# Designs tried in a protein design chat: VHH binders against Protein EARLY STARVATION 1, chloroplastic (ESV1). Part 3

Target 1, 368 residues: Protein EARLY STARVATION 1, chloroplastic (ESV1), of Arabidopsis thaliana (Mouse-ear cress) (f4i9g2)
Amino acid sequence: RSEKSEERRFDQKMSAHGAGIKTSSSAVPFASPKSRFLSKQEKFYPRCTPRLTGPQSRDTPPKRDTGIANEKDWGIDLLNENVNEAGTNEDGSSWFRESGHDLGDNGYRCRWSRMGGRSHDGSSEWTETWWEKSDWTGYKELGVEKSGKNSEGDSWWETWQEVLHQDEWSNLARIERSAQKQAKSGTENAGWYEKWWEKYDAKGWTEKGAHKYGRLNEQSWWEKWGEHYDGRGSVLKWTDKWAETELGTKWGDKWEEKFFSGIGSRQGETWHVSPNSDRWSRTWGEEHFGNGKVHKYGKSTTGESWDIVVDEETYYEAEPHYGWADVVGDSTQLLSIQPRERPPGVYPNLEFGPSPPPEPDLPPDQPQ

## First folded at step 1 (VHH)

Design a16 (framework vhh_7d4b_2)
Fold by ESMFold2-Fast, scan of step 1:
Structure a16 (fold): chain B 368 residues (1-368), chain A 123 residues (1-123)
Amino acid sequence: as target 1 above (368 residues)
Amino acid sequence: QVQLVESGGGVVQPGRSLRLSCAASGFTFSDYYMGWYRQAPGKQRELVASISSSGSYTNYADSVKGRFTISRDNSKNTMYLQMNSLKPEDTAVYYCARVDYGDYEYYYGMDVWGQGTQVTVSS
């Protein structure tokens, strides 16, 4: 973990008395509460969320037009083919496409498809591997790994996976998802990295989040968020976003909220650090009592402060986070995986999964 | 500083087991595909096993399938290799490695390898 994300602190901790005035809350947790007592306009700092353009387009092997618009659906459809072919284009570039089907103990099945291409001189290349796994424990897995580089020195890497764990006898199910993407420029100091995860079970317990990093020449930015739901009414959400320039200017915004049955808290900080290490910050917090009363408190390094209780109905806002399902897609394909038929009188060995059985899964073509 | 530190190697008789550990520090361990490699004297380093960032996907070299199991604990920033039914041909220095497709040197560093741990299988 980056030390920059953990070592943030307030330069001054000043207590001040507030006035008994009515405040307006923001529906967006990203911002401290609006108040007649606090001038936000004098202390506006931008949230830095721009991403660089995605990886450049790559050549693909010849494919049948199946009418499938979704890239995830297209890649999964390739698992239905049994192919081993390669070719050379008129420009001297090459491509290959291969597939396999591995069977193992306890009903293990792995179907995979791999494809890739190279320019004549090897200065541009890409590889893409799709796989589907299942066994008799109710385990299902779907995933992809993609990578490439172009003649300008740009490189990119992407993976995502989703796994279903299911106990046939207890009807317990949980899904675990992950995704990572990165791209790097070969001609300028630029790149980005993104990671998402999501885990949930049949009782509504949910954990999801993302970590993002990007750079464009003289500016870098980081974004993190997480959400946790216990399936029983507890909700925890947080976001932490910050940016810096090569000359040492830094700024950020972070917040956290925890609620159960209308009772909870929110807190956050907007901050800025100049190249000479002068720090400005504005911290805020809310305590929600579930009775139409909210305790609001906060301070800034420039002397604004408040500590008041107001009459206010508190509402959760619409979800602002762009999650795994928005990046990759839904789990329809995972849930549609057909495991091998179990012979009569043969019972699953529940010690198997999530690790593959001892037999070969995919060809050992790790990208290194 | 970005570091990988292996432990758990030793000298064992054929048919015995060893568990290797790889402790990672200085980067977000849960963001990376990880792997175990080995190198016998006079041979090139070869992949033994790899594991996805979440732990949901694993891959093994043909020579170790059915005997070795790779796992990870992202809460402890640690990866493991359980080695069962060890054979003399498993004798090598075992290396923990981070899979890196040109991830950011400015943030995480690149091509991280451990110092290695010796595994010797002999009577």
Scores: ipSAE 0.000, ipTM 0.136, lowest interface PAE 18.2, mean pLDDT 69

Design a17 (framework vhh_7d4b_2)
Fold by ESMFold2-Fast, scan of step 1:
Structure a17 (fold): chain B 368 residues (1-368), chain A 124 residues (1-124)
Amino acid sequence: as target 1 above (368 residues)
Amino acid sequence: QVQLVESGGGVVQPGRSLRLSCAASGFTFSNYAMGWYRQAPGKQRELVASISYSGGSTNYADSVKGRFTISRDNSKNTMYLQMNSLKPEDTAVYYCAARLPGWYSPSTSEYDYWGQGTQVTVSS
């Protein structure tokens, strides 16, 4: 009945606007269009092979994308519709939509909207939940969780969150973003997992990172990176990527840099291990003295070696490519959350605030 | 650009064997699940067998289980169907089809690409 009601409403809207160019009977699609593009195996597969380089070192890493939803990906407008309904698409697939609103202590408010669907034969299904949370301490949270599965046992899951902490003067003090995505085969030992996080404060402290893992065609790969800026001149950046095959071949590439007040170091290693355990490795390093001199050194298992001091200016990113001002500018949806109206004379309890959910750390093919 | 080309069909007597091949081009074959469908005159198209993108998992219709074997060679971008102990009711046009697995694209169980078909006739 809900389905017939929704179809009638949708058709009436199209008729009123003189449409008639579409035959779809549903305002809510069976499948989430954003989750349709989850083939990200190529994005995180590490390209780590033995490198034929002389006395060379790495520069600072390029700007890092978070993997977190941008403003266009948020279904926040759905929270304003307060819709509970279900129906059937023209292809026989079914859909539902529901919404809720929870109130609690210290101005706590949670608004959420959930939608989902199932194919005509029941062979696949999906669910997508969006929420916003706020309280009188200045806490605000946006979240989304998407998931799906099919009759072959394939499954996928995504969660994205953005959190704001404000001081008692309503100044923006800290924003934290996180995303977690995974997919796995139900019939094969194959799947992938990605976890991303970004944390920013108004004083320039910044922490970013990602952990990725996957398995496909009897090959497993791992990719991790982190960046830390203390807002006072200290910088730490690192990357570690490696892969292995069932036949015993392994390869990887890792590097790290650490700088403070114009002085610091960089170091790294590229390595490869054959199935018969033959090992190749090249290590490199730089010491930066802040005086126009850089000590560069390195060696490889094939006999390459260098240890030189060169005239070179030290260059490193003292501040993140994407930092506090950028995240504030991009957090329009989070900042637009309307908290509950606080009655005159009521003081917020500044020790209130839901803790963010613990970050799951369960890669595919690894038990809890 | 994208092509699936079936071959190996023909006329055969009951109890004999045929091997069908499906050559794929224009897409990353190793990322796609593959299937064989058949359609007899006046009947709807039905799934005969399917194989995962790696070849590690297979599925068969009850009518062909134990008689047919599906396989693939990702290095050659080719899928095969070995048909043993053929029966008159196996007479149909056989189509190969390709789809992205659900964990790449959870929004569809339908096949993305189809071949033109190859006729198999089992007659005395």
Scores: ipSAE 0.005, ipTM 0.394, lowest interface PAE 10.2, mean pLDDT 73

Design a18 (framework vhh_7d4b_2)
Fold by ESMFold2-Fast, scan of step 1:
Structure a18 (fold): chain B 368 residues (1-368), chain A 124 residues (1-124)
Amino acid sequence: as target 1 above (368 residues)
Amino acid sequence: QVQLVESGGGVVQPGRSLRLSCAASGSIFSIYAMGWYRQAPGKQRELVASITWSGGSTNYADSVKGRFTISRDNSKNTMYLQMNSLKPEDTAVYYCAAGPLTYDYSRPEEYDYWGQGTQVTVSS
């Protein structure tokens, strides 16, 4: 199934089923069933709607896909084909391929390839653009943007990019990856949107996240999560997900956790609003002192409350959300970008620092 | 259709407080993200504060952090900005904005709906 329309319909189905909804239970192992019961609002507590129950699909970033090449052939060969042509296929569909090469200040170079087509009757169209950018600051970027639409009003859009920032003067490097994907129906009240990102640097600082939302007929849902590592053992994770219906029912679940070497906190809220505006909520939290004691607290709008300190060993190992390495492999393609040759004596303008230091004035006989 | 109705602007002396209100109507899909932007004469429009429908995410400009508080009452479909310790530098037209869930609430392009603006003047 190589047709983009088939992939779009499949993705809409996945989004409609609330793919990627997570709980905090998989991130922190607790020895006590009572502590799990009090701190986690899993299926042990009554759930108000189907969105907060049932098996959960794996939540992964969108994989880049040209419909033309496998991941091992990602975009590179397309950028090496210097073409500008159009034609008609045997089935009457039309296609075009364009390529360009833009040059700018400070060694800026952009190689791009764009292709697209229309069905024989004009009822569907699509475009796909690939690019590679670099300059003399150590900046490198790979990207792709795909989109399509049909005469029924259906549309879809997908982008993916990977960026390298490198400071030649401080010997730092940072890679940022992101992807966005959306689809909308023209014949029903249905659509979905996903955005994923991953950022990391040479010191081990890492930030990952996703924003997702969708609608299918009467129900809309939103989901977002973030994950941060400081490179020194500190971990921050959070999730916020909620949904509503046209009848006015709304519900949600959110939590965050922060840990460093078994010391930290976790807190969350589950809430529900009925069509008649009756609001229910339950908040909970944990403080982990790293000394075999855990403070657990919570309250609900119906008058339940607890505030206890329990004897419990905390064994925290962060289970990360799936990152780019789990889905798209490595940064080999990005790192293979060849910048424009820099003339002798020309220094790049750096975005992240003062003026570059002058070239060392070394004696001709000193190979240093 | 989404409508945003702003109120609470005015002229005040430095050090005093104002509370802005924005009454919003529309689908929650269209008003999930709400925020206050401001624009002073000769300057670009900038984010002051933002809040999601759930209240689970809030953002503040560094210049107002600790002085301004954004809040939301979904039962009244109203968003508020409590502005304390006002300074002459806070003088601007303040705009209410609303849009769907987004990654970056600091970007005005992410908001589909905008109020007409309310003037806040801080002068001695």
Scores: ipSAE 0.000, ipTM 0.135, lowest interface PAE 16.4, mean pLDDT 68

Design a19 (framework vhh_7d4b_2)
Fold by ESMFold2-Fast, scan of step 1:
Structure a19 (fold): chain B 368 residues (1-368), chain A 124 residues (1-124)
Amino acid sequence: as target 1 above (368 residues)
Amino acid sequence: QVQLVESGGGVVQPGRSLRLSCAASGFTFSSYGMGWYRQAPGKQRELVASISGSGDSTNYADSVKGRFTISRDNSKNTMYLQMNSLKPEDTAVYYCARVTVYTRSGSTYYFDYWGQGTQVTVSS
């Protein structure tokens, strides 16, 4: 059939014209479901109704979304494309790509790639920055920051990072992951904020948590949870969730457990406050002494109470569902970062190096 | 006692396929990330592919993306590497490894246990 060798110049022009940005335009995240808590309660009724009966206990905490990034979607290979270029697509939208490489003291090295675009009418724009960092302390970092906005006042922002700390003296390592996301509407009273983190070490120490806040029209919600494992059998888990409406109805549920070697406690509270400020609550607790008996107690503002000892075996998770071996297996891109070569006889200053970005606190407008 | 045993290597023509297997014993296989490493004559060992303990997350070296697929069967304590469209530059000894992180004299390592390796030779 026909070959295009004699039309090479024209074919090359068309091929080059079709070579756009390797990243697609990002949709505004607030358009998708923001939280499991919001999606399950259209009427935002208090969690404490209907009335609970008897002692309340939990064998296993509810499953939590850790927010962990899928490594195959990282775009880390973009850091190996050292491209500084800009152009326009056939639809009139513009794009740019920029990259850099920074060096510093104590072996500090940062490679980064930034890309972004703007719609043909300038009504929408987005940016995406990827980076890797390392130094002679054994520190390695992978990160991404994405953001977008439009002329209607909609905006979104997302960051995610993975960090390796190495203990050269004991041959141990620690891996930390974190992310923050937020979005707001310019046309609706709607917005949300989400933060999560995971920290692991080779000794089995694990810490996980999340802080979430959002609103959709007349309703606002807050969600926090944390898990801590010391690698020696000690565990601490907690959840605190609450919501309110513009009519002044508030409701919430909080819970924690602490265990070590079959001994520990669980406790919680479910509560609501009506628009006229009438408060209802139900508190419950369990004391586990490791002797095959559990002390269960609780009370409610409606007059229900209990304080009993039952024959029951203590159940709790002494180890995380997703732990050290899993995080190491999922961190091969972080582990592959090549630090600057260290001269013979030079030891790293363990107090000198890039500080990990501070873990952001709860937004100022979140209630106590 | 941790044991990793590779199989499936051989001599093939360019463009052909091979499937490597790694049989693991002596540890809780589903609790560990695993990887395939290779070493060509005169070169350092390089990570080819890795897989999380659950099998839900995978990583590949740029040189093999789209051609190699890593997978695992936790019920059989076995990890696999499907190698398609093999090239002469894929010639190496391939090692199964259990993934972990530590430093020794400032060096970062990806493994704590290795198999003995299986030879893959792509030539005409």
Scores: ipSAE 0.000, ipTM 0.099, lowest interface PAE 23.4, mean pLDDT 71

Design a20 (framework vhh_7d4b_2)
Fold by ESMFold2-Fast, scan of step 1:
Structure a20 (fold): chain B 368 residues (1-368), chain A 122 residues (1-122)
Amino acid sequence: as target 1 above (368 residues)
Amino acid sequence: QVQLVESGGGVVQPGRSLRLSCAASGFTFSTYWMGWYRQAPGKQRELVASINSGGGSTNYADSVKGRFTISRDNSKNTMYLQMNSLKPEDTAVYYCAAEPYWGSDYYGPDYWGQGTQVTVSS
């Protein structure tokens, strides 16, 4: 069958995990980005297919924001409802809500709320946990974790968090946002994983990126991109997307750009390898001199080639579309977290707040 | 299958030079950032030099700036590290690595070589 048809079937199964379960608190304001899997998959494969076109000119990379930065409603209000309750729906499914409050050393405080449900036979379930954390170092964290499974063994998991690190002595403030999503089939060798991150500091340093992996219909794909701004005029952006089939076909598209003060370069490759190992590729590049001249070059395995200098103004995004001032403005809930009152004469550990261990990116079909 | 094969390591006296080579196969070398990492006994691996896909941009660790030069030849799928004025503290296993992006590699490079030993006797 077609890859798009099976992708729709897989995504529909994952989406069904929440549809049949009712709760007394029916709406969490935080929108789940469940439906974007198919559109990304469809756009990826056509873009990586070789085309019979002349030399390509790429003057401006696509604007990229993470799904986190575009989320306007956080379900953090659940933390203000200190409720512990449970019930059974008309269809025999059950639901629950729990809440807790933990205290620790150095002013550590965590408030959390959890809700969930199960089908009448316990074969399908979902949970959703929200939390806020703070301590006396100025550390603040908001987070959510959602997960579910169905009777066929299909499962999904997603998490979002937003963190403030602050050092009063160095006047260093940093906000980090991250999200991870995973879905796995219980009946097929199929699944996907996505990780997104945004990091900002008060001096204009910005790092954004995503890592995506998946498998469906005996086809595997990878998509990675990153953007880095040093806050001093330097920018680095890159994308790498590739896919393969179990029958040995592989294809991909990748590019990068690096600029500082109107001077820099862009380069990329679109490539394809057939099952009999016949390889096609097209490489391209631009060298920008900052003087109204741009060197454009490229070649392909089919013999097309170009190496020209043109009169052209250099255009690139020197600043992120969404940066420090924007993230501070959108982080009102994070910034409004009330830390525990510090007793007179007690001094906090002035190091940044707890650093979570690095979370490994993994394909749904490969254990970490 | 992806392979990175280092060569050019050995034993040298302080102040001498070595040139390391990294031969790549099984992936599109010309589109990857490349780097040299090293690991001394009992230490964590550290990045010593990196180079972008086209070879026009390089970066170096402070400990090797002015002494080491990274380069690449995309027509030969090969990366090089010219190591001048070698010091005893440069003694380490040197690893070739292929990276999608330098500075955003939370999990390290996509591909690693097996490493080549460099020993500076003193």
Scores: ipSAE 0.000, ipTM 0.119, lowest interface PAE 16.8, mean pLDDT 71

Design a21 (framework vhh_7d4b_2)
Fold by ESMFold2-Fast, scan of step 1:
Structure a21 (fold): chain B 368 residues (1-368), chain A 124 residues (1-124)
Amino acid sequence: as target 1 above (368 residues)
Amino acid sequence: QVQLVESGGGVVQPGRSLRLSCAASGFTFSHYAMGWYRQAPGKQRELVASISTSGGSTNYADSVKGRFTISRDNSKNTMYLQMNSLKPEDTAVYYCARDQYSSGWYEVDYFDYWGQGTQVTVSS
């Protein structure tokens, strides 16, 4: 594809997604991942899927728009089976299952279950490990890691985990979720990496984000976004997306918004760099005063510029779509993790409940 | 970051002992089978010993069976190789490796992470 055609397509994307003066205050061109309107980047798909015979790879819980699981009951119940076995299927493929239980300092406990398989000729392999962890600080963790590879050098790797922390200083509970995926070709310069995270505390503080990278058909692309809510009405959201080709063409789109109590700003840049280093860009901004007036300004390298004040109501999402009450509600498996026995009268102090009162000091019962 | 760091190599006389250690970081150590490989000059790497996730199952190359003992301490994220009755033919660079799969599944395969290696020389 020629550079000129690519530039025209890029301009149409900007226009279609409303990066202009009148539409820059809408969420449409610079929406969060759940409001995705651009065509999806193509991904490499490895040829090393789990087999259909023997123990199957278990599904990870479904992911929300952020990429993070919102249910916890898929596969993790394997921790209760305590099975260690291996076998060979009639097609010559092999499989195994393992389980274990590790103990450490300060009440550390890890229960895990692992399974995997390989094709009869060794041309395809996969593995999957599920775990739960806890200790006496109130720490709890659920996780899974899956991977596979083939004789052509293709590989893939996937994790997700959910963690409960209790901040001893502030006595504040927080839950963090993350997921990572990667796939790579062994024969082509092709692959991709994706990471998502969600962090929540009991006072409404929320942080979400994603970092993505991919390469396919001599094109590389990067996507990053973040959302932050302080639980007190402050919101920060940003997105930064760019791509480049083997020929040296680069293009991108980035924006940021910050709001508190109807007052705030948005700003962004859409840019393109040709192989000869000629740069085009369009920058825009909005100042929201909370009084029904919005200051809109911007400029482009082609000489276009504007600086206007319009009558417009400020719109932004002041609270996360999915927050602490939702997280606690669907984290029942995480919260049900049983830590090692604690000394009598010592209880964890959790945000979703006060510590039980200490047990009274009972008279010593000394057997003769 | 996943890292494997070997220590304990050196120069010893035949019949003596060495203990190698491998310190692991950046992953859940207890979830992975581990192994020790060695490579002598001009030869391909060979599996010396492997150990299951719990330490309950071990495998040894015929050349070292009865002389070497592999063990692990999951609470310390560390794997060990006790090498007794060392012979000149044991001279090699020894590598710690993380196995994607259960030990005993296969003895030689591609591993996803390796240490830098530690030199063991047995000579008089």
Scores: ipSAE 0.000, ipTM 0.159, lowest interface PAE 21.3, mean pLDDT 72

Design a22 (framework vhh_7d4b_2)
Fold by ESMFold2-Fast, scan of step 1:
Structure a22 (fold): chain B 368 residues (1-368), chain A 127 residues (1-127)
Amino acid sequence: as target 1 above (368 residues)
Amino acid sequence: QVQLVESGGGVVQPGRSLRLSCAASGFTFSSYEMGWYRQAPGKQRELVASISSSGSTINYADSVKGRFTISRDNSKNTMYLQMNSLKPEDTAVYYCAKSHYYGSEDYLGYPQYFDYWGQGTQVTVSS
């Protein structure tokens, strides 16, 4: 335990934000995030009506607040403190903080800071690692990984990272952000997982998505969405959500839209499967011709149907709401990473470094 | 018909290594998340490691992190578990498992998300 004023204040902060609070983070947070999709249990099948009015483009679900924004500034400051220390809290729990600096090929540099703790009996533990990476290819990365577990087998894990890819030869710049969170019970059949990402380049290419699944209260659920802009006027948005119970009841909702210059389509399906494998569904679609005419169609297993052509202007935004200047403005700490100096006559090996981004996620095929 | 056939188990002394293989047939191997489970005498089956359909996402149980390595070869429909620094506590029947969900990446690894297990291969760590 520290006894100096600054060390005592820091120890108090570490106790409040470290061992005590972080030890409780080793408990599985099953109540959060809550999925409203798990409450979609309808005794009667919903009515399906043509989408004659409303948003011309369906919004993808908003990005989840991961809480990381407030912790990002704290963790980046930790990288500059170069502290190695350990101690014991008043409750007998232990904590540590360490830092390191790794060097590798092609100018690779990683600065990192890690902190962690254990309960007095070792029954619970947690760690939190922050890092900053760079190399001579123009690659830069900021990241954090947090985890906790207890002797009952309960565990949680979360990560967040922000990456810059810059090809000096082509002047291509891309910023990618991603986060993953999960929590699992060691004794109950319960847990959840969330992954989200957003990727931007200087030419207006944008890809966003999330994958979420979990199990709670004898129900399992899956939620996915994706959003892609090619920077040339094309947009693809989709969502796919479904859930099931141990009794074999399943239900879901999915849609997609694809547009280029006011021409495109959107379509979707809401479906339900009983334990006896009886399937109900309603499907809907729109074909947009770019000429002030929209073909709207749909049907349900209960006999509802429509197939109409209406006079309607297609509204779409080809450019994403979040532009490159905003991305750069939010990434000032990433851009401030100082790479190692490259010696004269040494050229970067562009085969070394991070993998290129994956192809856009398409709506997944669902098991029935 | 889905079949999963494990091999590579045996009796070894503490600190030694074994490599398990799982040969899969009857489904499109490259489209499913795969995993290794184990069951020690008198205990429930527990997940040891899982690997996504592409091989890019890998998860390990905390008890085996740094000692075990999971991998897959989609061209051979085969999954592997390299087990290093074996301990008596690793003694169990090891099962190859196929995920229920097509194209699964990063699913939770609870038993209900895996619909087929092989017959198992015994690993015994004893001096």
Scores: ipSAE 0.000, ipTM 0.159, lowest interface PAE 14.1, mean pLDDT 70

